VHH binders against F-box associated domain-containing protein sdz-33 (sdz-33). Designs and how they scored, part 36

Target 1, 300 residues: F-box associated domain-containing protein sdz-33 (sdz-33), of Caenorhabditis elegans (q9u232)
Amino acid sequence: MATVPFPILCLPDFVLQKSLKLMGVVEHLCLSILSKNIKQLIATLKGYPKCFSFKFVPFTSLTVVGERFKHFSFRFDIDESSQNANLRSYTDEGTYITLTVPGFTVKHWIEHVAYVLCRNNSIKLVLWEPNIDEVYEIVKDMRTVEVVIVSSEIQSCHLLKLFPSLRYLGVYKAPISAQILTYNLLHLEVKTKVTLNDILISNCSNFSISGNDVSDKELNFFMRSWIKGSNPRLTKFYIRNSLRVRDPYLETVLFQNIDYIETHKKIYWRTFEISRPDGTKADVMWDPLYNSYFNMTVQH
Key: E = the ipSAE of ESMFold2; O = the ipSAE of ESMFold2 at other seeds; V2 = 0.75 times the mean of E and O plus 0.25 times the DockQ between their complexes.

## First folded at step 22 (VHH; framework vhh_7ubx_2)

Design aa6 (from z6 with Y105W; at its last look DockQ between E and O 0.64; V2 from the best seeds 0.60)
Fold by ESMFold2 at other seeds, look of step 22:
Structure aa6 (fold): chain B 300 residues (1-300), chain A 119 residues (1-119)
Amino acid sequence: as target 1 above (300 residues)
Amino acid sequence: QVQLVESGGGLVQPGGSLRLSCAASGFTFSSSIMTWVRQAPGKGPEWIAVISSGGSTMRTDSTKGRFTISRDNAKNTLYLQMTSLKPEDTALYYCAKGIPWFRDWMDYRGPGTQVTVSS
């Protein structure tokens, strides 16, 4: 019973599509530069879970985020004189490889990856310490559906002009501007000093503060203001990694002039409920075990 | 019938260079994906570099960039330029038609050329 080998380039498209669905993201990228036929099949796969975000550190690496938070990292090897770039990664079998396409720059690689892996040329950008102008020039011709920026120094309104789909912003060192505070962010993470007034004017849905010493009296004022209708978009407010020592009289200071119910008490963390006059409720939790000082979550 | 014939192997000192060639006939070389594979004594085959018809390449990092795959479609010839050779590169080197992740690449290969790096 002789068997005839069937080279992948001669297989019917249906059989190729089934084989491709069994392979990982890195293998798809490798095959896409080796065969134009396979490139087109990968780009048009039906039912294939599309990678829809890039975590882009300009000119050094690219991370593609797949299903269930799987991350696939690619490193650029750039010739400074020509700007030609090779792409390096691990295969599913654990082999470290280098991919070369004649004449490809970082921009060509980003466009190729988006074409084959992200369907409809749409991406979610996740940027760590970016040079904003350089990133914009790379991605300006792509359909950006969401932008996440984490940076130590970004405070420019130029950012909002370049990336109007900005939904997540992390600010680590620079003072935060009122324009950013009042912007309709889904998530704002701050590691610089914020005042009570900054918190009260914020228009984000999820506000995370790290390394700040917001006092119990300031939190009390914030909660009283929230009860009266401040921060109408706020759904979650966190103070994380504050290193604040737990006050044994926390509920006395924190809830002064606030009607509340303690909903449960565990070692090192406690949960309370407060309400607006319209019946909207929020859970307040103090939880040092998970590196959180203060959590407020609006109930449904 | 597919025919692949390697040449250019031999005995070299550590740090030396060699250029391997693979003469191809019996198929349309210019539209084919080509692979260099090596097999060290007592080990299984290891693919080291792949080149598309258009010149795109994939290489394993095991050679640390010391080996360069290339092709001349007008001469139906595949090349492997090897530099800074080390004793660990001692192996039988052969060219193959196809992509290493599909088992069909094992069906279309040459007899190989021996590279020996004398310690």
Scores: ipSAE 0.619, ipTM 0.891, lowest interface PAE 1.2, mean pLDDT 78
Fold by ESMFold2, look of step 22:
Structure aa6 (fold): chain B 300 residues (1-300), chain A 119 residues (1-119)
Amino acid sequence: as target 1 above (300 residues)
Amino acid sequence: QVQLVESGGGLVQPGGSLRLSCAASGFTFSSSIMTWVRQAPGKGPEWIAVISSGGSTMRTDSTKGRFTISRDNAKNTLYLQMTSLKPEDTALYYCAKGIPWFRDWMDYRGPGTQVTVSS
């Protein structure tokens, strides 16, 4: 813990603010629950502790992202019957501590942390098996911009109505619905099973697929469909196969019946250009050594 | 001017319970942040728990939830309820006005009360 004058509560506000600027995020949080004056002063300094988003994990944690990807993770001890919550954190000295404010729920803590530490109210939700209406009541005053569905199916119409600011959606193990696929997302990340038809009907701008085994013939059909006008909003399409059947004639299969220009040829990667009849071009990147990914970027 | 007097220490068997008290005078107790600290001979001080005037608390997890800080503003008294006591809890326990992380906190503490945990 930084050396600061004691007692802090008796200092003039400008001297106290200078002392607080020498402290880190965890110290600010600790002091903010002990003194209302310090809480207000720390809230004035939001620009110093730089938080780009909250991450809420249904396994009772909150992560605040700071400068240079430094993460500050806070764990909740929740009494499920009352919803009262204690917050646990590590100090810079490596001491694990418990913070208690009488009557605070997870919602109170999220609002408090946002008020004292963060520049914006954007939040990422990582959902294991929660009641989505309960989650909504906790975070409704935050701007929910990203949701990751890890292991449960959530009714897609309901999710999309609750979070109108949603730009990023990840679906890891739950089945993906046509409502999600056709929704106008900035980014859709899928680790659950998808079909070629699911890919073709998608309306997101950036589509990332992993944990699927998309064949070269399926990628060929996708590219031919794209040339004919499918996926009109697509800007990036990325596949990382974790289980892939390799065809020894990959280039022959992948680009069969496709007019293309090879733009770069290196040992570790090759790049191709394909075009729609209207002149829209896309860059395709392929790894000849491992043949484990496909990356297509549309030039808009 | 600030006066803090701890009491309630003594010899206790492992697994036992003890409630420490700290009588406060010479300042406005109800608006003050209060702390319990312990110190074994030859070791550095270890803060245990802090309580705000409004009842918010911060505690170290080294005691694993066995110790509870509380206050009675009508009696100007700070408490530490200790349960499931272990020999490692043997130390001089003292209360302090303020937050124990700062080096100047030692100017506003009591003389302490000894807690000894043994068979």
Scores: ipSAE 0.559, ipTM 0.871, lowest interface PAE 1.5, mean pLDDT 79
ESMFold2 (binder alone), look of step 22: mean pLDDT 84; pTM 0.846

## First folded at step 23 (VHH; framework vhh_7ubx_2)

Design bb1 (from aa2 with V60I; at its last look DockQ between E and O 0.70; V2 from the best seeds 0.58)
Fold by ESMFold2, look of step 23:
Structure bb1 (fold): chain B 300 residues (1-300), chain A 119 residues (1-119)
Amino acid sequence: as target 1 above (300 residues)
Amino acid sequence: QVQLVESGGGLVQPGGSLRLSCAASGFTFSSSIMTWVRQAPGKGPEWIAVISSGGSTMRIDSTKGRFTISRDNAKNTLYLQMTSLKPEDTALYYCAKGVPWLRDYMDYRGPGTQVTVSS
C-alpha cells in the first residue's frame, strides 16, 4: 500500500489552530518562518492572548511583551557586509537557537514579528545613541507611540518632525529641551537635570523625573502655581530624588501657604489632598522617612 | 510512499568534516519542511536543524555553528555539512519530513547514517 506524505502543511486548519494555541511565543516565531500557511494562521488566531507591545532596540534586540508583562527576547546577529540579520533566542528547553531567513534585514524582522505576534499593538522604540534617520527608515510605516532615547544629545526639532504622533517619550541622558517639554505628550520621562521653569512650561499629561533633586521650596512653588491653574493638562507628576536624611520640616516647607488635607498616614508613605478653586483635586504622596520621591495625581 | 535515504556517514577523526545527504522520493520535496535529527546510543533523539521549502532555517546552537543545513530542490536532496567534528557528535543521523513541536516528525524519517568520531 502506498505511503501518504504527512508534512505540517497537510494538517487541517482547525487541527493546526488547536496545536498553535498550546504553543508559546518562541515556537510561534520559529514556525512562522518555516511555513507561510502557519505564519498566516498565527497572525489571525482568535482568542489567543495578544502581546501588549514589543520593544525594538535597533541593531541589537527585539523583545515581545506579552500578557502579565512576560518578556521574550530575541537578539540580532547582523552580517556587517550585507546587513542581513539572523535572530537568536533562548528556548524553554534551555538552549539557544538561530533563525535565518534568506535576505532578511533588521527591518524585515521587525515587520515580521509585528505582523505575527503583535498585530494591532503599539511598538516601543529604545534608541541607544541612534542614527535617528536610519531608525526612521526602518519603522516609518509602523504605528509608533513610545520612544525612549538613551543618547548624549538629541536633535529635538528633528525627532518631533519625524514622529509627529508621538505619545510617550523618554529622555535618559541628554539635556531636556523646551521643544520636548512643550510638546503635547501623554507621558514624558526625564532622567537628566530639570529646573522648576522646565516643570512649569511642560505640556505633558504624565511627567516623570529622576536623576535630579527638586527642593521642597521648588515643589511648593509648583503646587501653588498648579492651584492657580498652571500645567492644565497634567494628570500625574512624579519625582524620584536621591535618598536623604529625613527633614522634620518637610511638611511645613512643602505645604506653606497651601490648604491641604492629610488623607493617609503610614510609616513609609503619607498622602495629602490639595484643590484648585474650581474644585479640581489632586493627591500628593511622599516618603516621610526619606525625601526620596514626590507624587502628585490629579483626581478624575 | 515517502522514502528518505541518508548517506555520507562514516568514521572521522576529531576536527574532521563530513557532508550528509538525504535523498527524498514519494512526496513533493520542494514544498516540504525537512529536519536533521541525531540520536546517540542510549539517548533520545535530538533535532539539529530545520529548513523550509524557501530556505529559511532554524538550528540548535549546541552545534556552535559547525553544522549547516541546505537543500537542492532540483535534486530532491537534503544536506548537512558538518565541520570541526567532536566525539560527542557520534550518533545515528537521519532526516525527517516535518518540524519539531507541531506533530511527531518521526513518522516520516529515513533509516539514518552512522557518524562516528574516533579519538
Scores: ipSAE 0.538, ipTM 0.855, lowest interface PAE 1.6, mean pLDDT 79
Fold by ESMFold2 at other seeds, look of step 23:
Structure bb1 (fold): chain B 300 residues (1-300), chain A 119 residues (1-119)
Amino acid sequence: as target 1 above (300 residues)
Amino acid sequence: QVQLVESGGGLVQPGGSLRLSCAASGFTFSSSIMTWVRQAPGKGPEWIAVISSGGSTMRIDSTKGRFTISRDNAKNTLYLQMTSLKPEDTALYYCAKGVPWLRDYMDYRGPGTQVTVSS
């Protein structure tokens, strides 16, 4: 009647699945490179929450986004001669581990992590001066839904041709092109210089601008143009300006030749309502003390 | 029965190198996942490196990249190459069959080999 210890690989699949459900993301990734049988079980594990998406910073890192805003970050360690790549991760206890699979490149890791840990092949890119064609070859079998361009060197219009499923785009340092502005995006975030005309031609639903000093006269012109039908897809428009001393006539400049209703008044924020002739309304939130924020939300 | 026998430990000066070996018998070594563990006096065990049958590895970075796990399936032997040794690496080092976080890897381990780093 003596019992022998038995390895996890010899357990019936249902018992092994129960054990795996007690483990976290890092343990799953670790086990998935050590045993092909466990890799398959983790990838098909039912009743266990998988991550929704992951973020790739080319040749630098992967971040897996799980439930309740949990993030698990991995860093690449790439051998330039062979192009083999190791992953480095921290455990839940704060220890640092390094994972190595013979012959794995960055592309192999992207495919492996997506297969084991994620619900689908959706990926977010954060681009820091990489060759975009090399990045495309790594992620071309993924569904790229979000891109943030941090560098000044990446050609924005080429990016749209490579990633037709794109819904979210951030442009931080490069000049923004008319092709980007007119593209049907869910969200466009801009931290580079934009003109009033750039704002007026945009076709995105959510437009966020920072690092610009958009004047009250320019905002007035934008709102008057919106009332006449500009930006037909716009739902949310947000501008962060630099802080400045308030002109006592600022409200009259901002709303010159605009019919509005003040709907709420706070010490730090005031809210106004403007309308198109067809009855479409927008709420405008504005900071009267420092003119540092302007928010417009279209009521649909 | 599973047998694991470690060797290659000893007294080493700081900055020195050692290669630990673990001779395995009583099971199919080439199909098994193998682990190196260390235990300092009065402390709990710390796994330091794991290697799969296919050569995939994971390594805890408390060693700061100074330790390399490898295996020779023809000789049924597991290795740990240790470089740039420091006094805090002083511990009993033993090999184990299996994966960290699982209870049974502690039941399939050798008696260990002592590594002492001192001037």
Scores: ipSAE 0.541, ipTM 0.848, lowest interface PAE 1.7, mean pLDDT 81
ESMFold2 (binder alone), look of step 23: mean pLDDT 81; pTM 0.811

Design bb2 (from aa2 with V50I; at its last look DockQ between E and O 0.54; V2 from the best seeds 0.00; counts 0 for: framework grips)
Fold by ESMFold2 at other seeds, look of step 23:
Structure bb2 (fold): chain B 300 residues (1-300), chain A 119 residues (1-119)
Amino acid sequence: as target 1 above (300 residues)
Amino acid sequence: QVQLVESGGGLVQPGGSLRLSCAASGFTFSSSIMTWVRQAPGKGPEWIAIISSGGSTMRVDSTKGRFTISRDNAKNTLYLQMTSLKPEDTALYYCAKGVPWLRDYMDYRGPGTQVTVSS
């Protein structure tokens, strides 16, 4: 097959595109604020992989994740009176720099970074203590798919109404509400206190709990409730307990009044199968020595 | 023919202020990206601030926000406002056309103006 000559559309742009393909993410961001022509070339650059993840810590930082999961963090420097924001980062050579665009707010930076560096408008939020309505106004044109609530002062229930595309939610220190528990999330991670009732009313597909110690009696009640139809959307349920030695003089109540099949037996973990009357099965992996974890996977 | 001429340097006490100017001719200043660079004795050149035609800027942390780049397109003049000057700011300061890492902007620079910060 003969090589077809490539038409020269514009020699300066062609040479510039070759140069841009040799540069990193931070250099692209830097150049994108210096020239509108370069901004457009970077945003539409062929044969250069754009970042695929975009994480926002309100009024603090942006992080983008590129090829091979390299992270590029940008810190905000905000004038609260004017709401003008500068963006700060290290270059690849280790120089810490400040980027300023006249009139740019945090929202302008999010839109700019997403346009220039990212594949789509999907965003992850890490919420410490900001006013959630202010955060929403900044990110409402983005598709918010993951939120982690770190502090105890965020109105977490309000988040679900503001972010209808939400698939992943982490709640670390804030009290958890029934509205969050019953929401149809792909994944819910909880590091704050939850009760057995909170577990039973949950409607997420994957539920991960740590920082709570759940007894064999409570797990037994949960499994019996699941057999009767509780948690109908649950696919994976994981609990990480504190390491505690089981009382050797108490008979284990974990499977009391439960029909089960032990499928594997090892010294440090055992697996069982339980089922609903309709034939739906779940695999349970359990720590017989320390009760340090309980994993349940539903076979849908 | 690109011509850049810096002025405004001099001897100043620590904590003092200076405003450097760079008069430009021989090119379309209002559409050009401009850079301030400094070179201390025995050290390599260090770019310290860049400004786009639209007023967007980039500056290095080593100045800790004490230096502000600006431009007046009507006067074809680039400025560097320096405050809270320290002895380590002693250097030759010059302006350059372009971006330090895209093209060789050193071919389009002025002779510089000396800034000396001492008691």
Scores: ipSAE 0.560, ipTM 0.860, lowest interface PAE 1.7, mean pLDDT 82
Fold by ESMFold2, look of step 23:
Structure bb2 (fold): chain B 300 residues (1-300), chain A 119 residues (1-119)
Amino acid sequence: as target 1 above (300 residues)
Amino acid sequence: QVQLVESGGGLVQPGGSLRLSCAASGFTFSSSIMTWVRQAPGKGPEWIAIISSGGSTMRVDSTKGRFTISRDNAKNTLYLQMTSLKPEDTALYYCAKGVPWLRDYMDYRGPGTQVTVSS
């Protein structure tokens, strides 16, 4: 005969599993569409590679996040009339490839990747301009734990109804509702306009604000309110301001009527400790040169 | 006793089309993964497309979608439809049983069919 029969798909399961552990995420996905037995083995494989979560940009891309935050990106190539979708990606060795499974839609790819690579069903959504109910139908069997709303048209109250396991929310252009602000999020990132009152009513643990200029007087009011018990779930509060010419009275304004201990003083950052009457402490880090950020971390 | 025999190559002008065939025997074709590989003179082998038993495919994008792999399980035949052919597509094209990016496991292949693209 012209050839000798030693294909990898005829190897015993132990030898095949050893070979699979030497391969990367893209190679696993490639093999998973070629054989049902290989798909099953990869889905149960202990060890390398390991996916912790993935990011879905509806109808655009899917990114798998693996060990040490390695990212593996797949782009959708969608037939508008049939809704059939192909995936495109680079192999670990830099070859650009297209994967096709007959009849697969975006939903089929989400389910396949979750089954094969992610070992749990946690997903991050990045919402540009999709119909949110259509996206929900695609991902409803996943556990959506993080959403970033880039669109100005998506209403955040509806999102809480659809995704009750939500822990991380980013809102870049849409208005922020009181329902979102008072929700017990682990992390809230905001790039739209927020007021001091919005900050004071917030109930998230980690609050990150950018694209807003919050004055030192407003920060002083916030800190005094925190000392009196506001924001009881807050662990980390970060504001990124635009650069400004340093005001020689900034420290005086910022800490007016606040008992504090300065713990570090350098050109690029200064740190302070403030306390509630019950002994709860927070570390405040502030940019003395440009007043470009304010960071408060509660010690629990 | 695996046998693979390619046909359908030849001389074609740039922009032309060819359909390559690979006749398979000596194994259960309908349950097998099949691959097209090409090798240009003085270059190493380049796998270009793979098809599973269920019809799932993988292709390298260096062909820019001009090549389509397919199979007819009733005829035990693998196909490569080539369109918009260019001089850089000139190579020996052969079919293989198995998964070719693990080169140790491409022992099952045919003798190939020559494709030459020139005026």
Scores: ipSAE 0.543, ipTM 0.853, lowest interface PAE 1.8, mean pLDDT 81
ESMFold2 (binder alone), look of step 23: mean pLDDT 82; pTM 0.817

Design bb3 (from aa2 with I33V; at its last look DockQ between E and O 0.87; V2 from the best seeds 0.00; counts 0 for: pae O 2.2 > 2)
Fold by ESMFold2 at other seeds, look of step 23:
Structure bb3 (fold): chain B 300 residues (1-300), chain A 119 residues (1-119)
Amino acid sequence: as target 1 above (300 residues)
Amino acid sequence: QVQLVESGGGLVQPGGSLRLSCAASGFTFSSSVMTWVRQAPGKGPEWIAVISSGGSTMRVDSTKGRFTISRDNAKNTLYLQMTSLKPEDTALYYCAKGVPWLRDYMDYRGPGTQVTVSS
């Protein structure tokens, strides 16, 4: 039977809990570094909505997400020689403050913020030309669910091994690999060149591309392949193309050899419905004037 | 009975440095959160730095990193090291026990020490 301090409930702590419920996230963080007693009260505070998750930009910033999409950003001030880090933010009144805890590194701050402010350990990473092993060491105790990577090259197998909970991936500069394309992602966004074959072999649920223009002929082939059963997990497919004015006097090849039902016709967008033989339907929305986008949503 | 006595103020030229001290008695200094506050002529009080018993600190940007709070628990003394002083730093500086915005603690403060930055 565990020994507990006398008394288990202290009147000052109960009064402090009422005061803490009236304060914001930044005040909670400030108080949590000043008193171990208050840190514990904040971490266990009942009936106060904690932040849901956070976005981490290594060695730069930490953004926590609160209820009703309130966002609070903290900037790191890092001593490069020691790797000790201070944390900077604004209070709700707009006073810019600097928080210092002796010996704290970026990893210590991540752990502290997660402990006192957050309901779970889910994290979004935004990585610029990263040392991925260094990032992993900082966040390995977190559940990494989203990565946006801006890098000229990616070690795809290594990335996927380190972050097995990954559901969302953005690839902005590196060539896309077959390992990433065939991985069962909820969302894949690419801003680099992909081929029609890359699109057809993809295994993600939501696929967005903006790294290349895709012709009407290629989109026609994709839709016909989808009708025949390609991309079985696909729910949403979005392409952003460069603006080019369609010739209004030439028949588009977009729906050649496709049975479809036009569902909406306006100057700036048109919608169609296409179907697989098993009755599965998809809504297609496209830009009839500029060919600037193509959007297909599967009705699962 | 809480007693706080500040010292180390005075007249200093712009760009100069001062170290303020606050001698504490009548409470357990080593377990207390301590605060430096200043009040410029014609203005309300402004807290500028806070230090925990464990050495964690918080400071406002109005000092732009020029001021450092520290403590010596063996001497029951709180310090404020001020550098690169500017005329706008002219104020009465006093130390206080507790956290400025948390009403559950009494605001005990000393009489203050005057800092005047002038050519």
Scores: ipSAE 0.473, ipTM 0.832, lowest interface PAE 2.2, mean pLDDT 80
Fold by ESMFold2, look of step 23:
Structure bb3 (fold): chain B 300 residues (1-300), chain A 119 residues (1-119)
Amino acid sequence: as target 1 above (300 residues)
Amino acid sequence: QVQLVESGGGLVQPGGSLRLSCAASGFTFSSSVMTWVRQAPGKGPEWIAVISSGGSTMRVDSTKGRFTISRDNAKNTLYLQMTSLKPEDTALYYCAKGVPWLRDYMDYRGPGTQVTVSS
């Protein structure tokens, strides 16, 4: 038989908490799989959030964005037969480690990291050739706010239905649909082919286009349409064109039938101001020599 | 009083295998986190693998998956299975109670067992 001492279960918490507050995200994740008591303590620590968001590349990697925008990357090591997954990463001191929890799959790791480290469960997906329904089952309890479609074609209405909180979308190689263009996105980045009509029907706030060559006549038509009220949500519009020598007379085409004020004139960039009839103004910056970019930013 | 006693070391050829054991007494082994540590001559101690009471593990990649930590809670015994041994693995190998990053790490360790890999 034994005596009944004072409860000792609470005595080390102050010292342990102080030690944990000196450690980084990777060390917290490591400790969370080694001790259930420490896992619960880390999950309930007060103060600033340990991480703000995830970047998930299905079946490849998970990156956690932490305090002061530090990034902590974990690579999945998956057993194809069982779908059990290990994580690999570097500690803050530079040691490369492997973490193993019996029976954990990619989904278990996402859930565990969210439980232990994250405040808001926001996630970015980078999709190569995924089964989007399989990815959805892994992340459906997270708030998916950004998707980058690198090389696969995904049905637009299906994507938008699965991820109603979507704010950022990148489309790199797949054809872009009118459903995507007209969707109310904060940011749309395209590296695939788009037409002038695609630009005019778009409903995003920030639109970035690369890998396309948009002529000065097309940009002129776009700006005249914007002055008349097109693209009402647009605040930033950026095009990166192929590098080529600009026709020295293109300025007259670019701003034809547009009232503008030139604000800067340099060898490699010029800045103009254009206005809507209601007084809304936009700053336009473009490459006068090589036609390598066009940037329009709506003022206030 | 915590007691940890390692065994299973010895002289082995490159490419060979060894299984180290650590007999534990004087504490509740089945609820403890356990660690294998090695120390080569002229080097500082290096933890190589950690195992929780539930079987979760953390291991350094420098061993390239050649070493496997395991435990038998019914026998109060910790194991390290080593394969494909290289001369660089020559060291004293210790078992320890606790996790490398926490207070009291290495306060409770055994005397170690020598592993020597030479041709």
Scores: ipSAE 0.642, ipTM 0.894, lowest interface PAE 1.1, mean pLDDT 81
ESMFold2 (binder alone), look of step 23: mean pLDDT 82; pTM 0.816

